# VHH binders against DNA primase DnaG (dnaG): the designs that were tried, part 19

Target 1, 371 residues: DNA primase DnaG (dnaG), of Nanoarchaeum equitans (q74mb1)
Amino acid sequence: MAKFAPVQYKYIIKAEFEIDGIVDREDIIGAIFGQTEGLLGMELDLRELQKQGKLGRIEVEYKRVGNKTIGTITIPTSLKAVETSLIAAAIETVDRVGPAKARFRVKEIVDVRSSKREYIRNRAKELFVQLLSKTAPDIEELRRELEEAYYSKQLIEYGEEKLPAGPLVEKSDEIILVEGRADVVNLVKHGILNVLGMNGINIPKSVVELSKRKKVTLFIDGDRGGELVLRNLLAAGADIDYVAVAPPGREVEELTNKEILKALKSKIPLEQYIKNLRISINNDENKEKYKELLSKVFDTKKAIVFDEQFNIIDEKPLEEIDKLPSAYGIAIDKILDNETYAKIKGKYQLILALDSNVNAQERVITLKDIQ
Key: E = the ipSAE of ESMFold2; O = the ipSAE of ESMFold2 at other seeds; V2 = 0.75 times the mean of E and O plus 0.25 times the DockQ between their complexes.

## First folded at step 7 (VHH; framework vhh_lunsekimig_d3)

Design C6 (from C1 with Y109F E110D; at its last look DockQ between E and O 0.65; V2 from the best seeds 0.65)
Fold by ESMFold2, look of step 7:
Structure C6 (fold): chain B 371 residues (1-371), chain A 122 residues (1-122)
Amino acid sequence: as target 1 above (371 residues)
Amino acid sequence: EVQLVESGGGVVQPGGSLRLSCAASGFSFSSYYLYWYRQAAGIERELIASITRGGETYYVDSVKGRFTISRDNSENTMYLQMNSLRAEDTGLYYCAAKSYTYGKNPQLFDYWGQGTLVTVSS
């Protein structure tokens, strides 16, 4: 298992530091390991615990203030409270980072489970009062709604766009990127705290900037609908490292803990996913129908709309393309450009074109794609 | 055996430039943080620039934008490019290399050169 696999945390150690000098980030982490080595015995050796997945990646945030380095560290742990407290105390003994004097102080140890239970208790009271003014819902429906409200309140806002995020999105070197808020809520519900949501096809600047600093796994639904999101991310300059896909027919927002962990464990590099998309089109059982429809429009200066059985519903000259009805798909005798796309956006699920210089939200198949 | 040797000091007019070098013998710079200090008459030795093992730099405000510190670990040498020199830059310039080892017997290694004189004359 790669070190970027998700982990379920029990506690988060948060510590502050002040270093009397300019130092490298890796030496801050090295000082923590080097000055705690041997202090807590083999069973609580920090390097060994990290390899076992019981200690998460040490996240370091700092700024330079003159000739000083001031910041914080965050250490997720799946250890029990006693072991976590021992590790936290050991970190306070670190007094050097490289040649510079340093002072570390543990600010708090956050109990992830207790915070969740406390939130549920308080928020359930508020929601219960709100709902009792109406027809009393079934107990199961009420429980479900309270759970959703609980985890929705656990989120933080990220960036100027106030994106939905798990609490560890800024602290983690690895990020799970999902389409929307419901996906973030589900992942947080299952203990995946380094998750960031976005507005589907509208790529926030904060997502692009974060992707340049962190390893990013894009986690998409199990249908073939994730291509547009990925394409828009790449066009915006986002640095996507891996793609994880929900089981066939399943959405990220509805997955169980087991399904989430399995999908994230089975992530593949971006390059391989892109190759699979091109191979998948070549193996599409409807590939010959796409070729037939494109052949019919070729050099006609027309567009053809068709149903799910690939029967032609209507056709018109390209200059009248906005007059065609909505349908399953459209085939056009031109390169899909912004002007043409503006006239057909949202009317079709599938667009067949000679080529494309537009990142359409719909599935686009071109001559290059069907060979 | 272990030593740091500064070179490149001299007399220069205000607005001029000078390049200092610091060469190490008996040890490798690769494990060390590197520093330039200066000492003017009647003033305590002050840190003016530093460079980490990874190449991150610090400059005191009085030299920012005018001085550039750099290192070449393969030649075991550090440099200080000094531009737009001012009369207050006059002083003895020291090279320092510092490293800290962790473990059961932790040690701070703190090596210094003998200094090279820089005089900015009117």
Scores: ipSAE 0.647, ipTM 0.903, lowest interface PAE 1.5, mean pLDDT 83
Fold by ESMFold2 at other seeds, look of step 7:
Structure C6 (fold): chain B 371 residues (1-371), chain A 122 residues (1-122)
Amino acid sequence: as target 1 above (371 residues)
Amino acid sequence: EVQLVESGGGVVQPGGSLRLSCAASGFSFSSYYLYWYRQAAGIERELIASITRGGETYYVDSVKGRFTISRDNSENTMYLQMNSLRAEDTGLYYCAAKSYTYGKNPQLFDYWGQGTLVTVSS
């Protein structure tokens, strides 16, 4: 592999050459300067760039094979990627070294920062292994610190507020919006790169502006703090398309890969999420009626459907739940699972159950919710 | 006027030696790559040896170890020492000087002598 360049250089141009003759080293370097002179204008003249310290010393390695000279050149630059690419292309136009015909081809342009990050990553792994060998009980906290440090460096800053973001937030047509930096780090760690964080409940102007141009999924914690974030975003004029919710009692920053993917796949359109919130607010005063209906189905192995006045319309055994009519609500004597939900989805506005294993689009009230 | 003047050719027996000289007038060898070419009857001219401005040398396999190219920039002269001569070495020997300039009007300067005859016969 290539040696590390000095910390002030950004890129290293590596090129190969083949020359149809035996030539002096000095003439290889002279051809590069002489045949690129004037091609890219005064600002990108190689002699001037080297004088300014923006272009390093050209290093040449070669061997002689018959009547040919074959080798490589290495040129460090502190220029930006576009300028470095222009210089690399100009080097490929060199077609003579002294009186001999020559061919130059750029093999690669090495990003020095990527090489330095890889060294740090490899060295950190070595040190981590040494710690495992000597102090095993304390390793889990150290692992978390190393992961945080590593993935934090992969984040970019977005907007005037310098918000924490994954590297694909500007390129993607869709973004995932989360509350804070720790959430962004966790999603990037698990491969979600189109993520943008906010400063808690302080709604940045950049987020509002972005939401008007891109499809936005708000990914919130499974507690009521996430509802406050949504309300603040809407009050600020943000255009939110979907809501994804972490499992009950869980925070986005602590989710596993499977939990993240499940929550994102189960996202709910904003309109439906708001409907669920409004039903919750309006019907908290009906808590005693929820208790009565759940008590009536408890330990009966049945489901009952009821109208807006909480009068029972129909009842059937749980095995026949798909044969019940649509109504305002349904109460069931079981834990709501995916199979049962598939049979009642879209038929009711309110679901009363013993507990729930699903994130339903309808409002679900369980025994836990009413004591 | 720019000229290359070759000398030292002649008739020699197999196994013998000759030293060819090439003297430049009208320009200095110091900026030039220097070459010896050989042309045998019925064959295209071939490069047999070269020497760079800095003194690095090349020889074709058929003469390597037998021929030695050298230059003396102070005398503006190039030499070819030919040892262990063979019948196959018979031919016209040309010296050449080549240089390339960069800039707005890039040019290949390519100067040749008229040749000196080397005959290797029993």
Scores: ipSAE 0.641, ipTM 0.901, lowest interface PAE 1.6, mean pLDDT 84
ESMFold2 (binder alone), look of step 7: mean pLDDT 80; pTM 0.787

## First folded at step 9 (VHH; framework vhh_lunsekimig_d3)

Design D1 (from C1 with G54S; at its last fold request DockQ between E and O 0.47; V2 from the best seeds 0.62)
Fold by ESMFold2 at other seeds, fold request of step 12:
Structure D1 (fold): chain B 371 residues (1-371), chain A 122 residues (1-122)
Amino acid sequence: as target 1 above (371 residues)
Amino acid sequence: EVQLVESGGGVVQPGGSLRLSCAASGFSFSSYYLYWYRQAAGIERELIASITRSGETYYVDSVKGRFTISRDNSENTMYLQMNSLRAEDTGLYYCAAKSYTYGKNPQLYEYWGQGTLVTVSS
């Protein structure tokens, strides 16, 4: 266990000194007593206070520097603040140690109760973490549940939609925007308090409004779901300034403190992130196959479905798109709109279209994406 | 009456040795800090070595490793062993004793000897 200072002392006087000569330790202590003798009257005489147990042992630490002695003294006291301050001031009048000239300066007066409260606070946090770090499988689940409950009380509700947020979201000029409540809890757990959550794909009006008056960093998962969140925000008219991305395959809600800080420090402007997405698509080994399929369907008023090897399975006019079988992918000669998506939702993993006006759950690649 | 008397000065060759002594009469060294000072021609007096009541020592860089200060409180005497003497060590050597009394009437007590001449010449 950590060491405690005696509870009976209230303050610790810390002073620095410089002495113009080499002196014995005993003479440093002797000068403090001798040069304050009679200065503050009998009630505050340092020797008397020490006899009464109201002044602790004077501790001295020093180093020789050439023909000088430089160091510090520490004096515990159980006196009240006024008396402690008077004694500290009296120590500053000490101008000689032995035959050498000296200067004393009080550096600080430490409140012992404040130090004890800080110890209790830090130790309680350590014990809480130790309780949570048990490695049994059911203990790990309990740990996550208790952490979630504890940090969820620090959240506030934002906007008419009652969105999960950290307590500083309204006061901060910069906001970190995350997908959902679990992400908010994880960021608050790690001390990031200017965070606002959304309900996944459902883009709240309060988020769009906020994005137009504050700097927004979108912090997304490192998978396709994260890219979908960005697309939905942009389609809703949100003003996103930066993007931060979790490591590949990782979710924001599961990141460690170091991973969160690294991702946020590595944020990039939205324009650069969009450019990087286009470079990534251009380097996709299937890019030329996407181009070929889109070219085959362009200006034909048809849709074509294809397998994982990009072999065409079936073709039909756009009017008959609902009659096409499920497959790996579909390419259509139109802008993907809500009406068309309703007819193909859930049937394909990949949709190739001229452009998109919809928030599809499947991967959508458009002509703009593969230019 | 209080006196400090240096002895042991003289003429020596470069590389030689001398031992200076400072004897006190009329008071005890035990409560005093003790000092050796040197004054070369045309130069201000400078502290070259000191020794505290408990025996802790200080030396100026020009004599460190060559000179040794010591005290013998039972003989009421301080010494300066001077080895590997150089021409630059030529000068008048003074001993001093200093003590400060705290309390209602604080006082610096400071005594000096008359000096002993050390000449280093070939």
Scores: ipSAE 0.683, ipTM 0.913, lowest interface PAE 1.2, mean pLDDT 83
Fold by ESMFold2, look of step 9:
Structure D1 (fold): chain B 371 residues (1-371), chain A 122 residues (1-122)
Amino acid sequence: as target 1 above (371 residues)
Amino acid sequence: EVQLVESGGGVVQPGGSLRLSCAASGFSFSSYYLYWYRQAAGIERELIASITRSGETYYVDSVKGRFTISRDNSENTMYLQMNSLRAEDTGLYYCAAKSYTYGKNPQLYEYWGQGTLVTVSS
């Protein structure tokens, strides 16, 4: 016969049953195949899986107690955890063996290589009920839901802020810092267990403290939102060693395993990342216009609003900044503070200032940024 | 026409024996689980013996060791050998055949006879 790889079973499904009558052994096996037919589509059809060698022989052990047949079944599979859990859940739909009513319950799914059996058994029972109640659910959506539920349970809470984290964040000398919970889940899903998120907290004190005693790689999205997170962390006194950036326009939470590993392998020292930001501004075709406008407003105690062609539309003393019209941009002869920003928020796309003490939603370019 | 017909009932003395037969027409026993039920005066019909397609048997405690269920698929007939009969065995004895078909249109096939009377009296 042609050489095949040995069958490598990954999981063993163990279920118990109670049947209201005596039945033949082969009818127990036949009921399992017959009553699961069509439930999970052709890719997870039990007869096809057994033909392909992905589902092992169903072993049955039972005894008779009065007019009842009580026992267990054992089913080895080489399928992944999610597919094994779906099959285990489908077995619980078997409610007849021959003419007799029956009840099947999965007792456990044994991981041949790990101690995850208790989690999978509990989760499979939850999903079995959900599958029955939905009538012909989307199997791909179920697979996604199973995966997210599975990996979310592997997270721990870190610090007083109860930040989402991977299980190795305290034990590791290095951590990967990400913006939110979804990023943590995605990294844990792909085997990165020394990860810490800043879910819902702008400047977590626990992150700042951790950064001073561990090597930190900040893993940010490929857009300006990630830059804001970095600036807030630095302003809070965090000690960030490296920056890893998702591909342009991509978010950390959506990256594939290959993209995550590539981004982490390509991390750069913080100072180099900051230099790259300044080089990007300097390569902006409008940077000389920014310099010109800031120079015009410097030491005048005025603000100047301008259009997309950088033509001056209006000019007023800083005291009258709220009287300036909305426009493409504004240049001000002061450090942008909360008071001034409250008067101009939402009126402009670009703010040119001497410096900034605020995290504006608009793009802010300062003298330091263009020098 | 599908039918089950019991026969072999009658009047016997305590300690006597009877052999009941259940013959099927219009279908084959080979795919069916077969059952004997008994209905005594004042009680509901009760299962007393069953036999699977492969010949495995069940008996209620009150008839164990005294009654023997058997099937002959080639004759399309089931039997109940009743020995050491007691007054409490008096009743109407019913034959039943049951089969369940899985698949797209699942269906329980269940057929019953009209019963044969067994009277155990002095």
Scores: ipSAE 0.686, ipTM 0.911, lowest interface PAE 1.2, mean pLDDT 84
ESMFold2 (binder alone), look of step 9: mean pLDDT 82; pTM 0.799
ESMFold2 at other seeds, look of step 9: ipSAE 0.670; ipTM 0.903
ESMFold2, look of step 10: ipSAE 0.676; ipTM 0.907
ESMFold2 (binder alone), look of step 10: mean pLDDT 83; pTM 0.808
ESMFold2 at other seeds, look of step 10: ipSAE 0.663; ipTM 0.904
ESMFold2, look of step 11: ipSAE 0.682; ipTM 0.910
ESMFold2 (binder alone), look of step 11: mean pLDDT 82; pTM 0.796
ESMFold2 at other seeds, look of step 11: ipSAE 0.633; ipTM 0.896
ESMFold2, fold request of step 12: ipSAE 0.661, 0.640, 0.642; ipTM 0.903, 0.898, 0.898
ESMFold2 (binder alone), fold request of step 12: mean pLDDT 82, 82, 83; pTM 0.800, 0.798, 0.805
ESMFold2 at other seeds, fold request of step 12: ipSAE 0.668, 0.677; ipTM 0.907, 0.907

Design D2 (from C1 with L108E; at its last look DockQ between E and O 0.82; V2 from the best seeds 0.69)
Fold by ESMFold2 at other seeds, look of step 9:
Structure D2 (fold): chain B 371 residues (1-371), chain A 122 residues (1-122)
Amino acid sequence: as target 1 above (371 residues)
Amino acid sequence: EVQLVESGGGVVQPGGSLRLSCAASGFSFSSYYLYWYRQAAGIERELIASITRGGETYYVDSVKGRFTISRDNSENTMYLQMNSLRAEDTGLYYCAAKSYTYGKNPQEYEYWGQGTLVTVSS
């Protein structure tokens, strides 16, 4: 014997209508389907959703008041809050039922389950109103904008810098630290509420102070930009306990729920992460060449330029560094500072220095990096 | 060639009865909402009764209980049975048929008859 699985409804859309005439119930339902057709794309088409069991039976209750039909519709849905809100908004575009003019207004979206969903229900109503004020972009853009608006309102501001944060940053003994606002929004979207953003590469004083009194996991992108954020945090004196890394080539702001949870569960102590970085440099096939070139310039007050085969092309005192030709790389006997970088910016692909106070766009390898 | 033709009007004494009919040609009533309107001398045309595709009816208070609207889709005809007629029922009676098609190119259809005169006089 075959049975359909029960539909687990998550939300109920309740809308009111006023129709300037006496109409058949079937035409009320038909107008909803007919006037929303193609409006939200195939994924959210109401006929398709009903065929898929994601939209329940539309219930219509009405009364006749003179030559008007006034009533309510109730639409159960198993869709998520964002999709439910989009469908609710689309219903408000219905302006005809049969030959009669009509007006539809969503009264509320009811969460079927628990008090935990009271927050989501109230938030969906707020997003519904706010969404109506935007232009109607592509459906995929609309979904992103709705999600951004919804979860952005759950953020709080932290510190004098008014940093983007999840609502639990003050209450939690552990903090997840991310680069910027988009990362915070993505984590809050996926239920991570003890998150703090930095709004860029410049390290806020509030972040450094917080890191000294709470356990901090730095969650960085899986590219070189993420390593730059860590370097700047350490230089500013932040106390980072763990590092979580997005998959290679991925940014934290774009991760799925599974990717976020996996990266956070795979976090490692800061010291281990730094050790792993040292191992990666040690396995660079040219590492011994870097050491040789740095050793040649050490305590000589000179700079050496070299080709891709690591042959020395030219060598000059540091005060004549601007007279060196462009080449594959340069090795210098000093700490790379802003003055020196201004003289060599864009002339080389690789910079070898004793240390660096500059976040250069070129690859910089220091003596500390290869020891 | 689409048209609506009313018939059955005439002169009747107060308290009498008339049956108006509205026949359609060039299209089928089955997908249309149907309406009777009345226009007394010097007054704007008013809706007095309507019937949906499914048979639901509406009557203005002044005719409720005295007039009965009906439709026969197989004969492509609508009727208005008018009983207990009063002097104030005198006027020109119009038939109308209205429909709306949803979709990519929504279309509104509205057809009117030319009217049939009803005179209630002592």
Scores: ipSAE 0.672, ipTM 0.907, lowest interface PAE 1.4, mean pLDDT 84
Fold by ESMFold2, look of step 9:
Structure D2 (fold): chain B 371 residues (1-371), chain A 122 residues (1-122)
Amino acid sequence: as target 1 above (371 residues)
Amino acid sequence: EVQLVESGGGVVQPGGSLRLSCAASGFSFSSYYLYWYRQAAGIERELIASITRGGETYYVDSVKGRFTISRDNSENTMYLQMNSLRAEDTGLYYCAAKSYTYGKNPQEYEYWGQGTLVTVSS
């Protein structure tokens, strides 16, 4: 196939320098390569980038002023703005040219294609200089920090709770609901603009109201915590249409573009997801123990507390439920309501009940869940 | 043994000329920046001329136009041709060679001669 797209540089780094002595031009270029070697890892190593055609020829212009060499360098790059800013900052670390002490300072990064990137250049210069003064050891971490700062400015606040959201959440007929701000940032970064986060709030009223007006896909992490979020949303009266699940062991906030798109493409209707949950409980290795404890408490008007091995520790009438000790779990002969939950909140990791009308922070298993 | 040795100093009249040389042993000048310094009595040693590996030169204003620095890498020798000498040029003249290597263990190399005396007197 014929080549119609030549190599095109996106940015030009312009830096000034002052050198305490007379030096050869070749040593100025050599110092830039030699003193940045190993600073940014192999992926952003200047020699490697030049071999790959991603970094152009370094042009040097200078003048002699007494026993000093003062001038500018120009470095074209085809890298993105974040990577270009990192390269530019690394050049500022050059402090020797040959035997002479030197100072390099980036004057500007010119966007060859558009002025829209002026915002990125100014902010990246400020943010990276600040981070460099604190000795940041991980280039991938620095890249993520710069990207987060950039994409965070594209978010809006939604509702009374000031929830993090993408800019199209109001206009879209469909929304993607995620747990927190980091998830929203990651989805916006990858072009998903109709996203709404819950910002660590259990179940915001604004989320429930929005769910009744729009088609909602709940996008949850691949662990058991995502199931709790769904249960709490349903208990609050939210109208969830679909569920998308991150790969096992992965969080939505860390997914790549491909993983996000695959998970959203593989979303399933809510009713099917609930069916799958009930099948999963039937395969729980402790299912029979849950049944045994619930059957022991059923129609007794009592509550039973038990340890991690499901041995009964204590038993009291429901009227004395607040007198039971803290333990791994509790089983009660009633529907878990707000009054009862107020008496046991925070005392147990697992609650077994006939049914539940409350948004509990602990894991709740009911007769419906077991059957 | 790494060594720089100056020679060519002596007593001259004002307006006269001298040619100093600086010979290196134990290392090659080819990778070094070369320098002439001058120290008059009671004064700090001052840089008066330098020459890069590529042959670019610097002179302090007080000697510019009268002194010429040159290098001969094949002879491992640097020279300072001093013309139109003045009484203020009297002093000890030192040669120096400097280099710096980049990398994981940066290394400075800086060698000095012992000096050769130049006296400009009637």
Scores: ipSAE 0.622, ipTM 0.894, lowest interface PAE 1.6, mean pLDDT 84
ESMFold2 (binder alone), look of step 9: mean pLDDT 80; pTM 0.791

